# Ledger of designs, part 100: VH-VL binders against b7kms5

Target 1, 80 residues: b7kms5
Amino acid sequence: DTFETVRNTIRIESEVDESLRQLCHEERITKETWLEAAYLYLCEKPEELAQVIQLAQERLSQRKAIADYKRAKTMQERFL
Short names: E, the ipSAE of ESMFold2; O, the ipSAE of OpenDDE; V2, 0.75 times the mean of E and O plus 0.25 times the DockQ between their complexes.

## First folded at step 5 (VH-VL)

Design kb1 (framework fv_pozelimab; at its last look DockQ between E and O 0.06; V2 from the best seeds 0.00; counts 0 for: pae E 18.1 > 2, placed apart)
Fold by OpenDDE, look of step 6:
Structure kb1 (fold): chain C 80 residues (1-80), chain A 121 residues (1-121), chain B 107 residues (1-107)
Amino acid sequence: as target 1 above (80 residues)
Amino acid sequence: QVQLQESGPGLVKPSETLSLTCTVSGDSVSDSYWTWIRQPPGKGLEWIGYIYYSGSSYYNPSLKSRATISVDTSKNQFSLKLSSVTAADTAVYYCARTDFYSEGLVPFDYWGQGTLVTVSS
Amino acid sequence: AIQMTQSPSSLSASVGDRVTITCRASQGIRNDLGWYQQKPGKAPKLLIYAASSLQSGVPSRFAGRGSGTDFTLTISSLQPEDFATYYCLQDFNYPWTFGQGTKVEIK
């Protein structure tokens, strides 16, 4: 199947997650409400939304690169 | 949230093929390494192998000749087949997800509840 | 295969105790080390990944440290729900391998 799907699971990069956790703690909000608020804010800011989407795509590409590297390493080891 | 559930026969005869399916719900099977792990009664854990959603797989050398993992994206499932089973293959079999992020892998962040498979004549 | 050796194999402790479990790899594995908790009749649960990263939802009394060959899992103040068997896992090289486990029992 050549169709790509989108994951729904949320796992935030460690450093980002920690920073976000600290912010939420200081502001007495939750990550959930932060994400909701941020999304709603961006929905009204098309240029900023586009920038965030671009950044998100870059980060996704980085994650996929890790997966690809691990697969390649696995394949190399299989032929040793 | 993502959930995994093992299914298949709990009894297999020696020399036959063990066949299990893991059904994933709450998320797609994309962008993860779908893994099988087993645990003989009263013993430790053994990694069997995994498959990436694109079909690339790797197996524990101890089981490589007998283990086959497959994925069915249309059903949001992945499966394990273990051929030529013996009593030594009696174990609780778990399916699990291995996630990844820019810093590396996160092995087994989600598990199925496990299913006991007994090999007996 | 990389061998993971946990110590001790078992220990007895009381609620409130500081508990430390160690895991030694037969070769350097950088920080590709995870810790899991398993209770009887249940699937293992991820506690720590990448040697020191706390999995979401895991209490802060759990801490992982180490790199290279020597790793530790520390429970700063043992709680009743922490009595279980703990496993380390290396994913640095294939095959991925677990430690033999450490059973934390009530004193």
Scores: ipSAE 0.138, ipTM 0.829, lowest interface PAE 2.4, mean pLDDT 91
Fold by ESMFold2, look of step 6:
Structure kb1 (fold): chain C 80 residues (1-80), chain A 121 residues (1-121), chain B 107 residues (1-107)
Amino acid sequence: as target 1 above (80 residues)
Amino acid sequence: QVQLQESGPGLVKPSETLSLTCTVSGDSVSDSYWTWIRQPPGKGLEWIGYIYYSGSSYYNPSLKSRATISVDTSKNQFSLKLSSVTAADTAVYYCARTDFYSEGLVPFDYWGQGTLVTVSS
Amino acid sequence: AIQMTQSPSSLSASVGDRVTITCRASQGIRNDLGWYQQKPGKAPKLLIYAASSLQSGVPSRFAGRGSGTDFTLTISSLQPEDFATYYCLQDFNYPWTFGQGTKVEIK
């Protein structure tokens, strides 16, 4: 319609992405529509939103830890 | 674009501690490896060591026990402390970034402008 | 530590000349070698990484070659802004070490 849209690029872990792609395929929706729907649904549900935010924070921490390990291993291999 | 700026005192007395800070803009200190390098006047370059924001670090053995590099992610800064300095530590000190590409490193793709630190009585 | 020896220590050249600088490692370092340019009073600037990869924004007249222990930096047609000191760096093993530098002067 007359939505003002923002173009965005996001990175999702491959196992989660594959599961999400399968869901979207089966339900005949797109990832962007799913994202918008999920956010709008949670906006009206403060306790559920808080739980999603906590999970997101945990996943962010896990992804940083994995990235730190890979960078550290690369630097270590330069030593060997 | 990425910019690095060194700051700190230009004169340090022998036996005291040299302290420098590098302020990073256009990048996050959490995303790269951060390095200190020095150059005595009229001489070559010496790698001091690096730090990653998680605290992972390595120092040139020639500066063992005297050098400490630290990161302050809230200020987007990293710092060098060099203890027990002598005249031999007089140099221009540079901060620098090391980035990654999929198959390796891009060492020191950005440098600060450098700051001269003189060790003198 | 791995020692990096540059040759020559200095050279004189004219605008338009082809200039070649060599860097030798005391042991094999694969292609883990960079080249940096430094002008008086300025920080070094990255030219080449991974022995032969040109950094973004660096003119194509700069070329790196070599692997193992012997490396070269070539400037195919020297320009006025290329008069500087050039350093190689190995990033194969800690401590990372620079060559002693090659000063390229106007004749």
Scores: ipSAE 0.000, ipTM 0.608, lowest interface PAE 18.1, mean pLDDT 85
Fold by ESMFold2-Fast, scan of step 5:
Structure kb1 (fold): chain C 80 residues (1-80), chain A 121 residues (1-121), chain B 107 residues (1-107)
Amino acid sequence: as target 1 above (80 residues)
Amino acid sequence: QVQLQESGPGLVKPSETLSLTCTVSGDSVSDSYWTWIRQPPGKGLEWIGYIYYSGSSYYNPSLKSRATISVDTSKNQFSLKLSSVTAADTAVYYCARTDFYSEGLVPFDYWGQGTLVTVSS
Amino acid sequence: AIQMTQSPSSLSASVGDRVTITCRASQGIRNDLGWYQQKPGKAPKLLIYAASSLQSGVPSRFAGRGSGTDFTLTISSLQPEDFATYYCLQDFNYPWTFGQGTKVEIK
């Protein structure tokens, strides 16, 4: 129970990763402890949690839109 | 895991409309391009057309006047209707997915098991 | 429409043999070519896309080569489970078209 851990692999935007790495280096913390702390903090702040969820939904929508555009363009190129 | 499953009547009378549905699991119908392919007994494969959930579609000119593909996002399904059938439309009908990689297309990366449709009186 | 012609139409080979199947397009299709394996009574399975890209989960003994109009699928060491009909597909221009198929029988 106390600090028993699981391993996860996640993919994030490279610019976000670089910014997070810099923050962790300057503050002398790790990405995993930052993620734990951020989630725990937001769970205590429902209004702030809602804002983060909204940002996450917007980012997910943007990723889908870019993928959809590229795919549609590829299909259109087959009309040659 | 992405899985596709065809369903519909196995026997259709000449001049009637052939109607098939493909049920998709493990993927959303709005995330990929979907297609129908058929294979007459003892013959090769013929591409029928594609559909995207937005309504974007293309049909093989050999079938365009008779074929309609549609999507039902609420049921995560897409369907084929082929009108005015004749014995020449007897075939195994497959549904399949077209996916993408960074440089282009990955056509027909997952297929349903196929369903035999016989056109006979 | 772009016509895809495969050769040979059929062949017989022994386990361990190197098998090569050819596909020719009636016009240039860049590398927009896929290879599919169909076992008797089953749906086709994607082996290779973009002429030479091996689909995940497909054994490394399968290899695709070529660009433009001439393409080959090679099976470096034929296995019993490789008994099947193989089809090429051009996805360069609509309508997308398949070759007529090459049947590989194990001697």
Scores: ipSAE 0.429, ipTM 0.811, lowest interface PAE 1.8, mean pLDDT 92
ESMFold2 (binder alone), look of step 6: mean pLDDT 92; pTM 0.943

Design kb10 (framework fv_pozelimab)
Fold by ESMFold2-Fast, scan of step 5:
Structure kb10 (fold): chain C 80 residues (1-80), chain A 121 residues (1-121), chain B 107 residues (1-107)
Amino acid sequence: as target 1 above (80 residues)
Amino acid sequence: QVQLQESGPGLVKPSETLSLTCTVSGDSVSSSYWTWIRQPPGKGLEWIGYIYYSGSSYYNPSLKSRATISVDTSKNQFSLKLSSVTAADTAVYYCARTDFYSEGLVPFDYWGQGTLVTVSS
Amino acid sequence: AIQMTQSPSSLSASVGDRVTITCRASQGIRNDLGWYQQKPGKAPKLLIYAASSLQSGVPSRFAGRGSGTDFTLTISSLQPEDFATYYCLQDFDYPWTFGQGTKVEIK
């Protein structure tokens, strides 16, 4: 009769983390509860959920491009 | 979430080739550097080498003459072959991932569970 | 190759203790140092990368400090699940090399 929880390791961009941390401090909530609330809210709003998924796909594509660039640079400096 | 699983024979005869495969799930083998690390029973950790899906690799000089790491993007796997084994090669073999962040590397952020390979007649 | 030396090789401690482990590189490695925890029969787990960056999901009682040649891992309040062997790793120059390990044992 207590909430059953799971621990996940998630990497997010530092600027987003800092902004979210500031929001959580100001509103007196935690990152864990904000994530749960955001997902549950969006599941009730299919049009908004679709927009968030599109943004997530755009961010994933951008992150992949940045990772590819960093791999090439790091390989030249550390591995080659 | 990223998961790595080693597989291969647990017993290899002296002078033969040790062959291990690492199956990657939750990530593409083309997205990161992939590594093999070993640990003889009761001893410390030794880095074997890395592979990038393009074929770029680097090996620990102590093992370079015997070690080959390869990647199979169609199966999302990478493998280690170590030739001419002796009792000194008896160890738990781990596969692991090295990731990237904005300022550098995150070495070995995910590991397989390890597989014991015993070199014995 | 860059030699990584840890001290002590082993220590005994009680729950609640502050534990400090040191790692020394034979040459300057900037902040290219990681810390790993290994429990008996298990694969190592990344705790800290880039000398002081805490890996997601790792308790805040773990802290890494240092740069250049001298590095420290501190566990501020030792918990029962922290009894393990700890390894440092330099990723500055290849071959990448681990320290010999520090075993943290129950007193």
Scores: ipSAE 0.000, ipTM 0.614, lowest interface PAE 16.3, mean pLDDT 86

Design kb11 (framework fv_pozelimab; at its last look DockQ between E and O 0.03; V2 from the best seeds 0.00; counts 0 for: pae E 14.3 > 2, placed apart)
Fold by ESMFold2-Fast, scan of step 5:
Structure kb11 (fold): chain C 80 residues (1-80), chain A 121 residues (1-121), chain B 107 residues (1-107)
Amino acid sequence: as target 1 above (80 residues)
Amino acid sequence: QVQLQESGPGLVKPSETLSLTCTVSGDSVDSSYWTWIRQPPGKGLEWIGYIYYSGSSYYNPSLKSRATISVDTSKNQFSLKLSSVTAADTAVYYCARTDFYSEGLVPFDYWGQGTLVTVSS
Amino acid sequence: AIQMTQSPSSLSASVGDRVTITCRASQGIRNDLGWYQQKPGKAPKLLIYAASSLQSGVPSRFAGRGSGTDFTLTISSLQPEDFATYYCLQDFNYPWTFGQGTKVEIK
């Protein structure tokens, strides 16, 4: 038919999820439709899209740094 | 699926350096701690040491003076060099991954198939 | 270095039997203990980590228990594919050390 979708599982920061849930509740929309709209909007705005990609890269680097720190701490505890 | 594969010479002469490489697929070498473990024929398992992509490493004190583990992120590989080998170093050498969960680590959750290295003239 | 002693060194069992093997650490290692299965000519396979956590894909008939110095691996109903050598590993303190292995043989 006209409404074909795929199911995705994503893990996002809990604070971001809470903020997005509140926005979706207040505006009477869903996370799925917000994500679709945000992506489509940004695809028509190359300058803004580049800024969002940069933020995403920064957030990815931060997650990796936190994971690296936690792993190093766990391995260092094995000297105790 | 994560896969590890050892490669290197199957025969090394006494006093020379044993050199092995582990190729990682299905995972990035910068996502986990990587290890070498050996098993002499008919005997048990001995942990050699670990490496992290940052260069952080630890070696079993029994092998520390001879063992070096290094990582090549561009090739998604890590390697073991063991110097001054003797017949006592004859063993199957395995590479393996150490993963993590929220409260600790999951040691050696994936292994390579192992490669036999014989030290003989 | 922490010494890991397994008992028995070998045992004979029949399909359907309950098999228990033990691992004792020379000092307290909390729950930092893993169990590995090795079949002849093959690499070891992780069964259990953190003393009692079953690795994904491992049958539920395998169960680990213990903390501190005394640990057990139990196979509730032995299957033909379970005949193998089993090793414990302490990952509490460096260097990480394996037990000497317990061979489970067909009776």
Scores: ipSAE 0.445, ipTM 0.806, lowest interface PAE 1.8, mean pLDDT 92
Fold by OpenDDE, look of step 6:
Structure kb11 (fold): chain C 80 residues (1-80), chain A 121 residues (1-121), chain B 107 residues (1-107)
Amino acid sequence: as target 1 above (80 residues)
Amino acid sequence: QVQLQESGPGLVKPSETLSLTCTVSGDSVDSSYWTWIRQPPGKGLEWIGYIYYSGSSYYNPSLKSRATISVDTSKNQFSLKLSSVTAADTAVYYCARTDFYSEGLVPFDYWGQGTLVTVSS
Amino acid sequence: AIQMTQSPSSLSASVGDRVTITCRASQGIRNDLGWYQQKPGKAPKLLIYAASSLQSGVPSRFAGRGSGTDFTLTISSLQPEDFATYYCLQDFNYPWTFGQGTKVEIK
């Protein structure tokens, strides 16, 4: 089978992480509690949750594309 | 959190095949570069190679003819085989994860504790 | 293969000192450079990736700078737990290669 499993590591894009950090600092909350609160909020908002899931899937696809591009680019630069 | 743990025999005879397994916990072996690195006693670090979640593998040319990395998604493990070992292959062997995000790669953000493999008759 | 040359190979410093380690690549590697810390008997630990990005949980006294061929790792104020060997790594091209290491010792 070609099914994929979800990774558990949390690594946020630099710009997003910095922005989120700033927000949390200003609001005197933590990223952890922000994520918890956001998830719980979305659990009560099925349409918004679906939108966030779609966005998350797109971002995951972009990450995978970068990984593939990195390999291809490295190989091209080595042999060309 | 992500944890990696090397396992395998700590002693291998010359000309035999070194075989190690890295067990990953707290994360899936999907969507990463799973890497082996070694360090001879008192020396620096050498990249051996890695396997991508898609199945593609890349090796250090210095070891390409002897090294094979494989992944077992059902066990959440990946392995290293190094054939025709000599005393020069005596080293601490580490498994590590290379992450990636939209901005690029993050090599070796998580490491196993390392396992010493001694090649001796 | 791309050669990574660290300097110095070793240095002695005191707690509170500003420490700078350099890494030079034999060819341009853009920002595909990482810094790692290794203590005796332990696995290396990622400090900096993409030349200047601080890994989560790493103290802000660590800073990475540079692009192209010349890179630096700076410890603004050396702490007791910072005595270790540091390595740079390039992942710009295969094979990925480490610098030979810089041992930071207590003066």
Scores: ipSAE 0.204, ipTM 0.841, lowest interface PAE 2.0, mean pLDDT 91
Fold by ESMFold2, look of step 6:
Order: sequence, then C-alpha cells, then structure tokens
Structure kb11 (fold): chain C 80 residues (1-80), chain A 121 residues (1-121), chain B 107 residues (1-107)
Amino acid sequence: as target 1 above (80 residues)
Amino acid sequence: QVQLQESGPGLVKPSETLSLTCTVSGDSVDSSYWTWIRQPPGKGLEWIGYIYYSGSSYYNPSLKSRATISVDTSKNQFSLKLSSVTAADTAVYYCARTDFYSEGLVPFDYWGQGTLVTVSS
Amino acid sequence: AIQMTQSPSSLSASVGDRVTITCRASQGIRNDLGWYQQKPGKAPKLLIYAASSLQSGVPSRFAGRGSGTDFTLTISSLQPEDFATYYCLQDFNYPWTFGQGTKVEIK
C-alpha cells in the first residue's frame, strides 16, 4: 500500500527540535514517522492523549507570551 | 551556494585567548549545527565542538574547560574562543556545517577555507 | 571517547589502481561513519556519509562499506585528482572523532 502524504511545514522550539533530531538519528527514524507513530499510539490512550494536549496548550501559551515580549521589546528599541 | 569563511588573528600569544569568527552565507545560522575543527600542521583533524543556534553546545572533553562557541544571528556568524592557549593550540582552524537527511545527520558537508592560528611569543 | 584507527597510514599507488582504506572503531558505531578527502592546503571534502551514502557531486568510483566496527573506503580506479589524505569520522557518540588519516601518494 502506497501512502498518500501531504507536505507540511512546522516550527519547533529549537531545543525540542535538536532533541528530536538526535532521537530520530539514534533510532534511525524520521521526524515525520515519529509524529505519525506518536499520534496513532496516543489515539488509543485517551488519558495520555489528554495529558499531551494539556502540555501542548501550555507550550502554545508560552510561545504566545514570548512572541508578545519580543514584539514589545522591538517597539521599545525602535524609539532609541 | 553555502559558504563559510573563518576570520580572526593569525598570531596569538601564549596564555591569551584565541578568538575566531565564521561568517555564513547562502544559509542561516538559525537552522543547522555549526562546528569548529582544528588541524595542527602536518597532523590529523580534531573536533572541537558545535553549537545549535538555540545556544545548545557540546565540546570535546579535552577542550571543554577552555572552549566557548557562540552564535550571532544578527550577523549570521558563529565564533570560537579558546582561552589560555599554548603552542599545542597552533593549528589550522576550520568552521563547518552539519546537514540533515530524513534518517540522520550529514556531518560537515561544507567547510570554511581554514585559517592558521600560530601561538608564539 | 571512541577511537578510530585507519590503515594503512600511507600507501603508494598508480593511476588506475584499486585502492582500499580501512577504518576500525574501538566500539560499535552502527553505520555512523563518514569519509573525507583532504588535499594539501585545502579543507577536507565530504565523500561518504552513513558508511555507504555517496555525497552529491562525488564520483561513483568512491564506495563505502561496513557497519559496526569495520569500515572500508574503496576507489575503484584511482585518478590523478584522488592523490590526497583520507579521514574517517564517527558521529555515533560525543566527542565525534576522526581517524588518523591515510595518505594516498603517486607511485
């Protein structure tokens, strides 16, 4: 069976991306197959999926806060 | 297309700090692993360490107490500082990029031209 | 650290010869092994990564083989531009380490 795939681009926090790249290198898998496997595994684990969703929500909030801080700092520097 | 170029003083006095900069063009320092490697005259290659642009860095244990690698994203550069140098630190210093493929790493697919640093009084 | 031992340290060969260089790791490194070519006064150039994968633009006369602890680089028909020093590198574990080099000279 031939997989149909969609081309995606995503932005990953650099420390997480570095760790994930190293894991994939060590295990001889790709980030794409890791993502697919992780999702498929968690689909059968409702309680664990909920925990991952909670962490994802926390990380989303953190990334928004960092983006807001950087934008405010850039505006401050513009007036110098 | 990708080019790396080392720059810095070619002569450094013993006990001082060696400081080198690698300027990257055709790629962003934001996206790969950036490495320093050295080669004493007439001898083999020694991996010094690398940095990922987030600030994650790893050093050869033989140099860890003296080496610092840093990145400057605004200038698209990364740098090496090696403190307390001796004659044993005389070498050609190279900067290099590590690329990625879907299953792993492609170490040092692009190199700078190298710069000789001589440690002498 | 993982020690990489190359052999021979040097060899003499003629254009057209088949040349084989070996690299032995002090412990298993899977296929996390690269081969580099260096000419005098120039930076090394990547030839092979992942033990056997040919880097883009490298002639097909270069071939890498091996896994675990024993690896070879073979040049099937030596050309004038192939007289150089060759290094192996393990990227299995930190610190990443190079072999001592093999100098290929004209006979």
Scores: ipSAE 0.000, ipTM 0.641, lowest interface PAE 14.3, mean pLDDT 86
ESMFold2 (binder alone), look of step 6: mean pLDDT 92; pTM 0.942

Design kb12 (framework fv_pozelimab; at its last look DockQ between E and O 0.18; V2 from the best seeds 0.00; counts 0 for: pae E 16.3 > 2, placed apart)
Fold by ESMFold2, look of step 6:
Structure kb12 (fold): chain C 80 residues (1-80), chain A 121 residues (1-121), chain B 107 residues (1-107)
Amino acid sequence: as target 1 above (80 residues)
Amino acid sequence: QVQLQESGPGLVKPSETLSLTCTVSGDSVSSSYWTWIRQPPGKGLEWIGYIYYSGSSYYNPSLKSRATISVDTSKNQFSLKLSSVTAADTAVYYCARTDFYSEDLVPFDYWGQGTLVTVSS
Amino acid sequence: AIQMTQSPSSLSASVGDRVTITCRASQGIRNDLGWYQQKPGKAPKLLIYAASSLQSGVPSRFAGRGSGTDFTLTISSLQPEDFATYYCLQDFNYPWTFGQGTKVEIK
């Protein structure tokens, strides 16, 4: 009668999150149901899933590069 | 998953050079700070130094004249050489990673299992 | 180098006890302090970074507080797996330095 759910915290780039919230509002859905639907849809579409994975890998690389920049800047400031 | 593994000889003669290698899997040595730490038997922890690929390195002043940390990106490894060892250098040696989370420094979020190096005749 | 002084050096406690360990820095280190747990024969394990941030997978009974020179690690209800030696580390300035350790033993 109920779905078992898991509470998660995730970090999404703020401009993307704002756009996603607006979409969900307009379509009268929730962010969590959108996420579940998107994943379930892609599971049955291997070529589209591969494109999403490629984009996700690119974004992961970009976020890691930004983290490296911030770490290097912070470590340089601690050489004083 | 990130994994660190120390390797090297467990016995080193006095006045010789201690040489250890840390093999990294699940991460790139060019993306984080990599550190050696040691612990003499029954004693506390001593930070030896770090290396950052293409950035900088720093050594504990107590060991700076004898310690060298280097990186081999092709093997995804980093290493420690400690010259002119004495019995005081007998310790468990650990390699460790430092990274960031939300711009906070997260020191030593992953450790190797440690390797005992004994300096003895 | 910045000296990190832990107290007590050792303590005996029972399962369910609330345990508090302190760490004092010889100068201000902002919140650049971590706490590590080490069991015999094992590598240390990160518990707390940035004075109060709980590392992923660490039970919520561990809490860090403090800034500047005075810091505490509290275990709200001691469990059998918590008998270990605890170290603080400052990462404010090089060389990074550990406290001398606090051994938590079963009473």
Scores: ipSAE 0.000, ipTM 0.602, lowest interface PAE 16.3, mean pLDDT 85
Fold by OpenDDE, look of step 6:
Structure kb12 (fold): chain C 80 residues (1-80), chain A 121 residues (1-121), chain B 107 residues (1-107)
Amino acid sequence: as target 1 above (80 residues)
Amino acid sequence: QVQLQESGPGLVKPSETLSLTCTVSGDSVSSSYWTWIRQPPGKGLEWIGYIYYSGSSYYNPSLKSRATISVDTSKNQFSLKLSSVTAADTAVYYCARTDFYSEDLVPFDYWGQGTLVTVSS
Amino acid sequence: AIQMTQSPSSLSASVGDRVTITCRASQGIRNDLGWYQQKPGKAPKLLIYAASSLQSGVPSRFAGRGSGTDFTLTISSLQPEDFATYYCLQDFNYPWTFGQGTKVEIK
């Protein structure tokens, strides 16, 4: 079987990325194939998938909060 | 993969309102700042403004009185309206994503292909 | 608004050359500076953000340096695909503003 790959940029929190990088290195796999495998695995595990989604939503909320902070900081600096 | 695509009329008459829509795929509009940028033919780039998921928006003061950006989460789209256009508003209009993580913003990591809007009678 | 001034406005170079483009901000912008590459008929492409962080997929021959008011984009060895117009962008304060661009042409 053959498949096509899609180019995209994924930004991961630095500590998580480093940990994942280390795991992939030790297991002689790539972050890309890890993500593919993890997703496919979770597709067959609806309860686990739901948990991962919830965690992902929480992390997104954290990113939003940080973005808001950055925006507010920029606005404050306008008046300095 | 994240993709952005501009759509709208390529010709607008003076004094009318320019209206464009950016359709986003591969990403939720809830996770970025969604931005419009334009480039007159043969000239540089001008930041128009952005909208965030919360509804918060900011516009370039040069265009604030005329520009309105809105988001439609149900369609995963965001739009630009620019009123009272003149020939000076003739440009390629780009929609773009500003991603964020940590305290750093990553401005415009993804762009639409751009759409030319010509203002002419 | 913060003014971004690029220099030079244009330059001619050959494949293999070291190319340096400068961007100066009218006031301190810390490291809130991005570099973009634009080819004719195409949208700009992000190369570097936060003054020195290389965007994923961008060749290592591209490097960004600087902080405060003076920034540089360096192409260590110019490749055929690098002939384009480059823009700096400050996102330190609103409105975000671009430099006027630097066109890198083939000598």
Scores: ipSAE 0.058, ipTM 0.779, lowest interface PAE 3.4, mean pLDDT 91
Fold by ESMFold2-Fast, scan of step 5:
Structure kb12 (fold): chain C 80 residues (1-80), chain A 121 residues (1-121), chain B 107 residues (1-107)
Amino acid sequence: as target 1 above (80 residues)
Amino acid sequence: QVQLQESGPGLVKPSETLSLTCTVSGDSVSSSYWTWIRQPPGKGLEWIGYIYYSGSSYYNPSLKSRATISVDTSKNQFSLKLSSVTAADTAVYYCARTDFYSEDLVPFDYWGQGTLVTVSS
Amino acid sequence: AIQMTQSPSSLSASVGDRVTITCRASQGIRNDLGWYQQKPGKAPKLLIYAASSLQSGVPSRFAGRGSGTDFTLTISSLQPEDFATYYCLQDFNYPWTFGQGTKVEIK
């Protein structure tokens, strides 16, 4: 068994990041290990996993709408 | 991985309409801004315009009276029509993607291979 | 429309050389500038966006600098695959415009 890692870059909502950072500091863990543990835990709980996926889908839809708005605004700013 | 492929006739007669299609794979045409760029043989690059699936568009003033770009979301394609062509429209035509990364505008991050269109009788 | 002027129009260099290409805008464009590489018979490839941001997969020997009207692309140690024509693009105001190109050729 070899320990192998993958480097990922993720963007998290500022309020969520602040709350998660505080939790990790207080419990003396890292964001990486919290993410791994949360995913593994939820894989054992189908009903809870389904609820998390639903929340993720809702948050993704909201972020897409906001991103689309910002991007459209950037393209509009290019007019003379 | 994102790939773009141009298709359309390589020969167009003067006064006719040049029609090209770009097929997109690895990305949805609804998620990015799509563009056409041309390059006459031995010359530099000229931006034609962009289209967004909602209908938002811009055309270079040098071509705006003749150029139309449209999106077909069901086929994941976008197309260029350029009317009333002359020998000056002879060029390699490229389709390309404009996207955003970390809120930065990233123009033309992926290109098709290009298709030569010759305007001749 | 904003005019983009590149300097030089062509240069000759050897593998291992440090090459610098300049691009000037006819008016201020902030950092809304990109650099593209085009090899003969091929489509251009994005190297740098937002004046200094390296596109993923592009070797670190390529670096962009500048803001406002004066911009540079530097290749710190020229490789055989770097002989190509380089174009700058302003994406500040419509219509977006390219420079005329700088050809980097073998000495």
Scores: ipSAE 0.439, ipTM 0.826, lowest interface PAE 1.7, mean pLDDT 92
ESMFold2 (binder alone), look of step 6: mean pLDDT 92; pTM 0.940

